# Designs tried in a protein design chat: VHH binders against q9xw16. Part 193

Target 1, 132 residues: q9xw16
Amino acid sequence: MSGWNAYIDTMTAAAPSIKRCAIVGAADGSVWARTEADNVFKASEEELKTFVALFNDVTQVPAKGADIEGVHYVVPRTEESLIFGKKENTGFFAVKTKSAVLIAVYEGPNEVAAQVRKAVESMQTYLNNAGY

## First folded at step 17 (VHH)

Design pb22 (framework vhh_8ghr_2)
Fold by ESMFold2-Fast, scan of step 17:
Structure pb22 (fold): chain B 132 residues (1-132), chain A 121 residues (1-121)
Amino acid sequence: as target 1 above (132 residues)
Amino acid sequence: EVQLVESGGGLVQPGGSLRLSCAASGFTFSDWYAIGWVRRAPGKGEELVARIESSSGETSYADSVKGRFTISADISKNTAYLQMNSLRVEDTAVYYCARSTYDLGWSFDYWGQGTLVTVSS
């Protein structure tokens, strides 16, 4: 995971409402980098395998929702490479690149959602251009 | 096709009441949306007077209308309402119904045509 933590730091600097995030392998949900210590991203290996598999058919996700860190989120809609959800004062944005899935969990009112989405999509673009 | 259609505007005397309706099509209020009522009066900027999150029913109001206006949503009819009581001359404006979405930070993405409310004696 050498160096991947720098991308975590870049996303959290761009959107301070991000509380926990991770970069995981798109094929298997293996963790490449995640926030740690007091803001540790707490998803299990099995949960991440299930979550990244949602990108195989995102159109099914709004009917079922999505689980991250044992929390069930309502997913109002999806785009081809984007899944996002909300649960009370907590939300997430997840985007798929060629090789990775970026997951950012944030806390705050809905007004901060656009900032978090922008930070995650900027990193998605950067990683795709870098061949990941 | 997303559409918001306002109705219920008109001329009313100070102290009177009026109810505005916003009929929505092309999306459902059971999803995670917010509906706002935004007004524009000559010589004034836009003011968000009331907002409701359609699925939760959470509401918020501008200080200028608190205690006088009530926003509500009927999920089964896909229609939002603005009940306006104790109307004042300064409430005279075109009232727009607007939709916002969670993923845009609740920025408004679709607007109705507007309905004119005139409060005068």
Scores: ipSAE 0.012, ipTM 0.286, lowest interface PAE 8.9, mean pLDDT 86

Design pb23 (framework vhh_8ghr_2)
Fold by ESMFold2-Fast, scan of step 17:
Structure pb23 (fold): chain B 132 residues (1-132), chain A 121 residues (1-121)
Amino acid sequence: as target 1 above (132 residues)
Amino acid sequence: EVQLVESGGGLVQPGGSLRLSCAASGFTFSDWYAIGWVRRAPGKGEELVARIYPSSGETSYADSVKGRFTISADISKNTAYLQMNSLRVEDTAVYYCARSTYDLGWSFDYWGQGTLVTVSS
């Protein structure tokens, strides 16, 4: 495995309910890697810049929700480095590391959400330990 | 089985204080749930007075109770509290503890039996 694409592959293998995901820069939302082809992550640079800025004050997010790929998600609650949301059968988990934000969009019932969360949090831990 | 059990209601004079408790079982406050306190008085509809997301500690309040009521949760005890200060006659109502879930658009899916709060001279 090479480059940032290997981390995308690791997350999607760990949680098959992930439909699209990306690793973006925490400062500017620049895309480092994303799912492609049939599972292309479609968020614009403008949307990602807005999204990563939410981590500057996560406590405000549940009142307003969050937008990813043009879809508005209700955010039930946040944690220091975690934003997650749901809209019917679709949801996401986003976690912040020192230098990156990992975003995973999934489809399925609540039972699959725990597996998706575990996959992104495991990668968050790995990247933080690697200095990212 | 999910259960919510309220306690702490009673009779107080205007300006007094009460602390309501809501003991939850069948789910954990560490997960994706919110706890709300909803009140109903005769001749009035339901009013959501306070909500807490226990896993994050985030709270919200109705304008009618801001600055007077404080909602809190103890995750280790799986219990939510409503501290009611500076009580007014208008606060007289049955107070219900209710669980809301994101999957139902944050609508309430389980309710306690209610506890009566009477503010009267």
Scores: ipSAE 0.000, ipTM 0.126, lowest interface PAE 14.9, mean pLDDT 83

Design pb24 (framework vhh_8ghr_2)
Fold by ESMFold2-Fast, scan of step 17:
Structure pb24 (fold): chain B 132 residues (1-132), chain A 121 residues (1-121)
Amino acid sequence: as target 1 above (132 residues)
Amino acid sequence: EVQLVESGGGLVQPGGSLRLSCAASGFTFSDWEAIGWVRRAPGKGEELVARIDPSSGETSYADSVKGRFTISADISKNTAYLQMNSLRVEDTAVYYCARSTYDLGWSFDYWGQGTLVTVSS
């Protein structure tokens, strides 16, 4: 798990607007690493299991939205391996790799979202190339 | 799945008016998308002439068209419009509607096929 913490640090350094993030198992939502202490990622095991299952059919997600950390997000659209959402001044980007789901929750205006997406997608590419 | 289809182009005399329409499918208008009208004249680069955030109604215009063109959106019809008044020969171009989204830094990711506007006597 401590090895996975380095990837958390890399994403938060690349996009400072990321306030909380996690790397979880794609099959079950089990936490591999997450931000802790003052920026603790608070999603329950049950919520994460439900969330990763959304990647089984992303086309249904915009109609229902998604829940992260007890917050219901409007999901404007999805791509094959990407779910993202908005709730006022907060948002998230979640991407699926071969064996993991990366979730980054950010705070700030819409202008910061592209940097957050880029950071998460760069890590997705890196982990896929590493066989994860 | 995402499609933008323009209509309303044609030949018009200087000083005339045209209304272009951009019908969107595969997404609904929201404050996470903007619709822009971009034109390309023969022998010239592309110019963003107008944009709208459809849910808020906030608009912006290029200085070349300010006061003459009006962009609007009808959320119920999922359609954006460009009302072009006091047309000049210099407005002759292919007009494209395009979608931009906040998560791509407002870069245009989908484009319509374009509609030709010719202003000539």
Scores: ipSAE 0.158, ipTM 0.561, lowest interface PAE 3.6, mean pLDDT 88

Design pb25 (framework vhh_8ghr_2)
Fold by ESMFold2-Fast, scan of step 17:
Structure pb25 (fold): chain B 132 residues (1-132), chain A 121 residues (1-121)
Amino acid sequence: as target 1 above (132 residues)
Amino acid sequence: EVQLVESGGGLVQPGGSLRLSCAASGFTFDEWYAIGWVRRAPGKGEELVARIDPSSGETSYADSVKGRFTISADISKNTAYLQMNSLRVEDTAVYYCARSTYDLGWSFDYWGQGTLVTVSS
């Protein structure tokens, strides 16, 4: 967790519509850092383990959707390293790096989704370049 | 194949009105797509002037055109429109119709060829 909180802060500063986010291990969903207190990312260890396993075959995800923090999201389509979903006024973007999965949950109208995706993908690029 | 085809550009005098059309093919207007009008004038960068989510009817506008321009969509015709009223010389630009998609975080992925609007006496 030490040091990883700075990456959470960077993402939330870049996209203020991010309500909660986390950086978790790609292999097991273990939490490396997450938003806390009033913005606590509430996903269980079991849910995160299930979620990161979706990146083993993202093509199956649109048929079933994805669960984050006990909320079921519709996933319209996926890319090899990207899963995203929408439910009413909430949504998420999740990206996989070499060793991590970044998850950002946002709230607001669809026009803010571009800012959230850009923040998450910028961090994905940074972490991949740093060897994570 | 996705295509966006603009029409309705031309020469108009200051204070006049013009309506641009954007005919879309290769996709249907639904909750996964939005349509924007982006303009580029000589010596200026790109400016997103208006955006519509055709499925909800929700619209947004740049401050420079708010109150003067109206974006709309006709889902049955798969066509978006930009009604431009009270035109000013500074509205002179090439106007592009562009599609944004939810799965790219609403980034634009397809663009029309553009239509020239000239506001001059």
Scores: ipSAE 0.000, ipTM 0.182, lowest interface PAE 11.2, mean pLDDT 84

Design pb26 (framework vhh_8ghr_2)
Fold by ESMFold2-Fast, scan of step 17:
Structure pb26 (fold): chain B 132 residues (1-132), chain A 121 residues (1-121)
Amino acid sequence: as target 1 above (132 residues)
Amino acid sequence: EVQLVESGGGLVQPGGSLRLSCAASGFTFSDWYAIGWVRRAPGKGEELVARIDPSSGETSYADSVKGRFTISADISKNTAYLQMNSLRVEDTAVYYCARSTYDLGYEFDYWGQGTLVTVSS
């Protein structure tokens, strides 16, 4: 979907530690927009379909973890519309809206994680209010 | 089910000591979590008095309690402690044990029921 890249740009401007991100369909994991070129978000179509299905029951996720871009992340907790995890100095935040899932992969120490979460949740609120 | 259960509160004289315990269940102490002790007196705001990262042992304290309170954690028992020395009347409050994850900074996602500490002569 054209124009969706503007939302990715907004998130990365708010949290520069975001290295790669995507906006995908909540029903099927279809990619609406993703970072490209040197910052390409590398998750496969099959992986994204599996990942968005985790939002059907987030309470099961901390026991199993989550896979993004072929990396297995430990998920310490979830909220109704939030899955996140970290592995060493990398991590991700994923939030579900009415029709989309936003995924942001970041790199850096724990101090940057709160900033990344805030950026992703701000966009989640905006898109929900816009009907997405 | 994540639970934090405080114990060790009570009545103590000024200058006395008390040790609070916080037993955690439903998760294990690891590098993803921090444990804080937050107090509140009736009609007052909340104050974060101490914080620990159990896996690293890194600690921080409010200026009001530095040198008097010591926070610690026993990873094998999944329990955090607050050793309170040289207690003052103004330390009277309900003390809550709270968990934070690395994404929340100083915000907390789970809280215990609280334990009352009364410092009175």
Scores: ipSAE 0.114, ipTM 0.492, lowest interface PAE 4.2, mean pLDDT 87

Design pb27 (framework vhh_8ghr_2)
Fold by ESMFold2-Fast, scan of step 17:
Structure pb27 (fold): chain B 132 residues (1-132), chain A 121 residues (1-121)
Amino acid sequence: as target 1 above (132 residues)
Amino acid sequence: EVQLVESGGGLVQPGGSLRLSCAASGFTISDWYAIGWVRRAPGKGEELVARIDPSSGETSYADSVKGRFTISADISKNTAYLQMNSLRVEDTAVYYCARSTYDLGWAFDYWGQGTLVTVSS
């Protein structure tokens, strides 16, 4: 009972194209909350630790890409607190807060990406304002 | 290093045609980037004349060029093109290709050096 699942529910309600998502610790990639059951976010502990470490120097990420749920994504570019990627009709947005990383995986055409980005950035702002 | 390099500009008479090319390097044009052609005429501001999403092939055009200009992309060559037909004196401008992304809106983040198109008799 972490209580963090309410934030997962809020993000998925705001952007229905989100298929799976998670909130993880920025320092270690530890899972605070994730989607479950048929929409379970299936990332290993090692993969998440590696992924959150990318935020230590986002400028290196476009050259190598990023791995989420065993899928290698092309990362076309990054911003200070944002990594996003694409693989065919699947994509993700990941944003860093003070103490967390939010990861949302979605399916659909490029036109839905803006909605997913808006949902994760809104939650990023909320959590930063709450001290997380 | 991200680069956009234009070619194909020149002098043409009214009613003539030119094809501009925009060769992209340092990124893949199908990776959620839109490529636009923006022109700047002497004493005028910037005008976005055409835009393409190379991943989908979706295109858009300014009213001033609809029916005359065609934008296209060849993903295998990482290159975008602007076919300009029925050219008019008022099409005289420096033409830039520029990159933008859908997920961050339509702001252009990288620009080519520009190629001059002069339409004159």
Scores: ipSAE 0.000, ipTM 0.195, lowest interface PAE 10.8, mean pLDDT 85

Design pb28 (framework vhh_8ghr_2)
Fold by ESMFold2-Fast, scan of step 17:
Structure pb28 (fold): chain B 132 residues (1-132), chain A 121 residues (1-121)
Amino acid sequence: as target 1 above (132 residues)
Amino acid sequence: EVQLVESGGGLVQPGGSLRLSCAASGFTFSDWYAIGWVRRAPGKGEELVAYIDPSSGETDYADSVKGRFTISADISKNTAYLQMNSLRVEDTAVYYCARSTYDLGWSFDYWGQGTLVTVSS
């Protein structure tokens, strides 16, 4: 419903270069909220289940990359709760909280990545403090 | 002083090959920096054509060059390479070597001077 959609709206307002994003369950990849209509986040149920499982051992991810919306991204490195990648003019940041994984896909030159990362990490901090 | 110096550009006919080199100084490839090759053609935006993390060996390529270009790095020489095969007129661009800074959230912080590649009949 609209409760989780408000967080999607907050992230996209904070970083206009975010083209698509979603908040999914950390345990199973179930979608809690996502962008819709003209900018629908279109990852499949199976892809999201696979993606959130990457957070069980992030050290394995740089060797194989990550798939989001059928696109394979190079993941240059990971942090404890952060996976990010770049492919051509497209990139993503994904962060894990206690209960959720936030995924933001952006398009644009590398200099917009910092703004997208800030928006995603700010929401991660908020959700962790809220007990999610 | 961090510096990236490209070489190897030039004029080549369609179907030809070139190898671009990027000599890095002021940092080492074992310091967890990624090296990318970004091109800019007249009237077009920039395109990241190839990327390597020298410490992990992970690479990526734009779909436009996949199967034709190969990126590599020589840690001992602190030099990255872009082997370009089966060149097309559409590959004509200035090619830049750039270092990715993960501290800045996956941004390129240092760029070489660029080297011109012209593919023409």
Scores: ipSAE 0.000, ipTM 0.200, lowest interface PAE 10.9, mean pLDDT 83

Design pb29 (framework vhh_8ghr_2)
Fold by ESMFold2-Fast, scan of step 17:
Structure pb29 (fold): chain B 132 residues (1-132), chain A 121 residues (1-121)
Amino acid sequence: as target 1 above (132 residues)
Amino acid sequence: EVQLVESGGGLVQPGGSLRLSCAASGFTFSDWYAIGWVRRAPGKGEELVARIDPSSGETSYADSVKGRFTISADISKNTAYLQMNSLRVEDTAVYYCARSTYDEYGSFDYWGQGTLVTVSS
C-alpha cells in the first residue's frame, strides 16, 4: 500500500509516451495514485465512477465511446478486461484487475500504442498476481 | 461477419510491379482498425511488410521493402492496397491481408485467404 505512486513510476519508465496515468478502485473509481504536477491526471471522481462502471459490460462501450479527462474517445473494440480508445494523436489504455483499474493516457503515433499497452498489461498481471 | 479478400497476385519478372488489393467486409476502416500485409515464403516465417491506419493515414514498412512498396487505403471502398515496385526474387511469397488494432504491433485478429506472388524470370 505504501507508495502506489511507485507503480505509476514503473509504468511511465517502461513506456515514456504515457503522458498521464492513474490507478483507481474498480468498485468506485476512487484514486489510489495518479501522475502529479505538470502531468496531473485531471479526471473528476464522478467521471471515474462512470468510467470504471463500463467494465461491468465492456461490449456496450464501442457503440458510445468513453470519456476521460473530459475528452471523448472512440473505442473501436473491447476485450474482457481492456478498454482502449483513440482520438487523433491521443489515446488511452485502461485495464481492470481484481480490485483496480489502471488508466494510461498517451500521445504519439499508433506505433507507440503497443509500448503503452504492454506496460499497462504487465502491471495488470503483476497486480493480479499480488492479489489486487 | 468479418472477411478480408485479397486479389492481384501473379507471376512477374524481377524489376516488375504488382498491386495487391484487400477488400474488407463486416467492419469499416473508420472504426480505428489497422490493416497489415504479411507475407510467408515457403520454409520461412511470417514477415509484416507494411501496415496502415486508414483513419489517420499512418504507415509503416519493413526495412526489406522500404522505398519499394507503398501501402494505401480507400475508406469509401473499404479496400487497402499494396503497390509493389522493383520486385525481387526474394519477394516471392503468399501475401496475406490482416486486420489488427493499433495497440499491438503485428497482432492480427482476422486474416484473408492469401494471394501468391511469384517473382521469376
Scores: ipSAE 0.000, ipTM 0.172, lowest interface PAE 12.1, mean pLDDT 83

Design pb3 (framework vhh_7pa5_2)
Fold by ESMFold2-Fast, scan of step 17:
Structure pb3 (fold): chain B 132 residues (1-132), chain A 120 residues (1-120)
Amino acid sequence: as target 1 above (132 residues)
Amino acid sequence: QVQLVESGGGMVQPGGSLRLSCAASGFTFDWYSMSWVRRAPGKGPEWVSYIDPYSGSTSYADSVKGRFTISRDNAKNTLYLQMNSLKPEDTALYYCARSTYDLGWSFDYWGQGTQVTVSS
């Protein structure tokens, strides 16, 4: 119906360092598509609902951090439509579009993080232009 | 590979101005916080200034506050330090440094430095 798995495949092809990712609804955190099998994105609907609500006021996030897949991440800084977090060598980038939130979890050094951020922001631009 | 190359140093009289540049390559420049650090002969390194990649927020050592301005041009992958009202005590080798927020404040790459000498 949706075909949203194709966008997941596009992101992971562009940044092979993405371990797990998902596209969720911005209003409720409902999962539209996620990585599966060996790379299954494991987050509850309740956790995702809480997470997407952080985009209503990103300036409060650095004080509390963010939880994804039951892991608490330190969030050093945010932008209006970008939340990113770090925990040791693991991190995530999450970006908001008109109707979706894209979340990508990775492991690796700053070079890996930069590649993942580029892939996620490129997809954000594409989906916004497509009306999502 | 990550490279940071400073330029713009030189000799100047007290009260003069200089603009330092740092050309960055080998990484996504606009994702990293950047700093200037200086070292005078026989002294340890002294942090001078910092610029945040996301907010654009800046901070300065008390010794240079009001006289120096840090800025960046992400399209050119270049960091700048505008130095005004220079004093003899500003004489030092100035380094461009890349920093991250991963485990707190740290610098993982440094340039070779550019010499600034303030003398009459």
Scores: ipSAE 0.000, ipTM 0.127, lowest interface PAE 15.0, mean pLDDT 83

Design pb30 (framework vhh_8ghr_2)
Fold by ESMFold2-Fast, scan of step 17:
Structure pb30 (fold): chain B 132 residues (1-132), chain A 121 residues (1-121)
Amino acid sequence: as target 1 above (132 residues)
Amino acid sequence: EVQLVESGGGLVQPGGSLRLSCAASGFTFSDWYDIGWVRRAPGKGEELVARIDPSSGETSYADSVKGRFTISADISKNTAYLQMNSLRVEDTAVYYCARSTYDLGWSFDYWGQGTLVTVSS
């Protein structure tokens, strides 16, 4: 594929309720691609380093929550390669691949959350199969 | 359209067993939903007796039924079950299957019509 922006476009096309998303390095939180302009993903380098480190021990995350774009999310539970959270009118799903972490922030009701999770997990599978 | 349809209720003797089924349509258990069983005895309030996340298999139970009831789900059939063992007269109630969603803080948004379970000597 031509650059990482194409994967961002694929995810947002699959789940239009994704408001902002990013693909970052699993080891360091470096941004590979993110939504921009009116939908810019506004996380700092330090915040992303902290966030990707949560995948080193997901069992500790529900007690502490997670911070994305300066917003503190309640994380009700985690799965081995999935962290998700909710804060007022927004939520997120984050999944880890071999070398990346995909983060999608959404707004909307329960049906929207299910669609966003599916889009994120589909991309996780695709990238893992592609060796990322 | 989301639908939940219960079956398997009936009359049983104390100490007996019953298995309730909840057939779901209009959504998939591989999506992020929990399924719960909620009961209402005549003139009493609701009690959540069991909950399952079909995608992970994680379960939880009310203290009143722990060790006696088992909730399970079959993703391929999009159906949840409540196996009820060692039934007591106080388990007599209408049992409802309900869907819970992460996006709504795990509150129940869709309910089945209910199935009556009567435990009598």
Scores: ipSAE 0.000, ipTM 0.147, lowest interface PAE 12.3, mean pLDDT 83

Design pb4 (framework vhh_7pa5_2)
Fold by ESMFold2-Fast, scan of step 17:
Structure pb4 (fold): chain B 132 residues (1-132), chain A 120 residues (1-120)
Amino acid sequence: as target 1 above (132 residues)
Amino acid sequence: QVQLVESGGGMVQPGGSLRLSCAASGFTFDWYSMSWVRRAPGKGPEWVSTISGSGGETSYADSVKGRFTISRDNAKNTLYLQMNSLKPEDTALYYCARSTYDLGWSFDYWGQGTQVTVSS
């Protein structure tokens, strides 16, 4: 959905350390909106379909890690609606809502990770309350 | 109560080897990535290596790549660090740490540390 780009803009404004992000369908990984141009989110729809399926059993994810944009991330642990990973100075946070998964890829030190997590969790709350 | 207890430190000459162990208790060990972090006197902590819960994924600081190997035995709740080709700059107190989303500095539990000294 083209209107969903406004939510991408809101998240990136809240956490400037987000380099790329996307909002995808929780059932199939279909892209609703993503960052574009110099910040284009490069994950294929096949990769995203595999990624959203991880939310069916998040407890198995730390054993295998997760792939986003062709990059394999170590996932230290998960929470019920949260998968996150780190690789050197790059990381991601992904949260599930009723009908969407929000994925944010960031770069920077540990201090920016907390800011990115807060931004995606705030949007998760907003979308859940809006019925998404 | 989470406990992490390191052992295996000691004194070695440059080029020598040591194997560190960390005994973990009080949590489901194979659920968590585990890390080694070191601190030299007068310096801040430096992340050394991380291993995923299953042991299938590992990562290393550039300063130790090719020389150190992290491993774990989930049946024994034990984390290991095999240190080869040791250099004087590897001299530090080595901590076992349970990894969180803040890889590097923001570990949620630390052990007491085991001293590694590399000198002639």
Scores: ipSAE 0.000, ipTM 0.153, lowest interface PAE 14.4, mean pLDDT 83

Design pb5 (framework vhh_7pa5_2)
Fold by ESMFold2-Fast, scan of step 17:
Structure pb5 (fold): chain B 132 residues (1-132), chain A 120 residues (1-120)
Amino acid sequence: as target 1 above (132 residues)
Amino acid sequence: QVQLVESGGGMVQPGGSLRLSCAASGFTFDWYSMSWVRRAPGKGPEWVSTIDPYSGSTSYADSVKGRFTISRDNAKNTLYLQMNSLKPEDTALYYCARETFDLGWSFDYWGQGTQVTVSS
């Protein structure tokens, strides 16, 4: 949805360290918007359907890890509506709202991770306040 | 250079109150979740409370829930812990800590600690 692309643009402007990101449906993992061109988010709908289902019980995720764009990430811990993963210098943050899951992939050290988490959680708060 | 400097500790009687502060510098403070962690004499570190950078969402250890309030002022790069209804078991060194997402650890930088002693 082109309207949702504005939120992708807002997140990437707030955190230029985001390499790829997407907004997907919380119920089915359907892509509402994603980064394009050289930083296109490449997760399949099958993978995303599996991924969003992890939010049904986040406490199980650290034992199994999570797969995004065909990459397996170690998940050190989860929070109620937050899953984050790490693989070497690559990582992701995913947050759940009422209707959506926001996923952002980054590369870099903890300072980069912190910037990306802030951008994703800022958008999560905005969407929750907007009823999404 | 990342620096976290705690202050506001002291001696107080049971039932009293103290407000701890942590002055942060050397990083973009409002990008990080910040926590308070305490260490009592002869014990390991105990997580006390965390506050998220943007949402302001807070979480607390069961031992302090309803008595302590964590807050932050991003404009001043300062983290706070308001401690009410203090008990002798709250006696500890209180550390300000910056969260990390790169390690199995929850924190990558800690302050020097500020001592809180609750006694009659």
Scores: ipSAE 0.040, ipTM 0.439, lowest interface PAE 5.7, mean pLDDT 86

Design pb6 (framework vhh_7pa5_2)
Fold by ESMFold2-Fast, scan of step 17:
Structure pb6 (fold): chain B 132 residues (1-132), chain A 120 residues (1-120)
Amino acid sequence: as target 1 above (132 residues)
Amino acid sequence: QVQLVESGGGMVQPGGSLRLSCAASGFTFDWYSMSWVRRAPGKGPEWVSTIDPYSGSTSYADSVKGRFTISRDNAKNTLYLQMNSLKPEDTALYYCAKGTYDAGWTFDYWGQGTQVTVSS
């Protein structure tokens, strides 16, 4: 969604180390907005549908991990509305709001990861307060 | 720009109590596991306690279980160690340690430490 692209821009401005990100529907994984061009988020429809369904029971996710853009990530732990994963020097943070799931993929050390988490959680709070 | 500043050490008699604080800056505090590590005179470092970033789950060395309590205030970027029933063998320089984001057992940075002396 064109209007939703403004939130992608806001997140990437807040954490420039986000390599790729998307805002997808929590019910079906439909893409509302995503990074494009050189930073295009390339997850398939089937993969996103599978991914958002993980939020139905996050306690089971650490046992099986999560797949994003064809990459399998180890998920060390989860919170009720947060799934994060790691693979080598790459990782992701995904948070669920009332109606959406925000996914941000990054590369870099722990300091970079911390900035990305903060940006994603700030947007989660904003969208929840806006009724999304 | 990562800074960890320990405080609250001092001299106490056996059976006394002290509360240590660690003021953190330059990183997203709530993202990291935090630990207390101590070094007694002439000895190597000994891990004391860890607190997880997300669950707040705590773990303790056998030597301090039931006497020490680790806690954190993420709004204030501060780590605490409440030390009760102190013993002479608790005498050491106490360090605040920033863990790696996925493991509390590996430490990226140690502050200058705060001295705890238990004697009578």
Scores: ipSAE 0.000, ipTM 0.108, lowest interface PAE 17.1, mean pLDDT 81

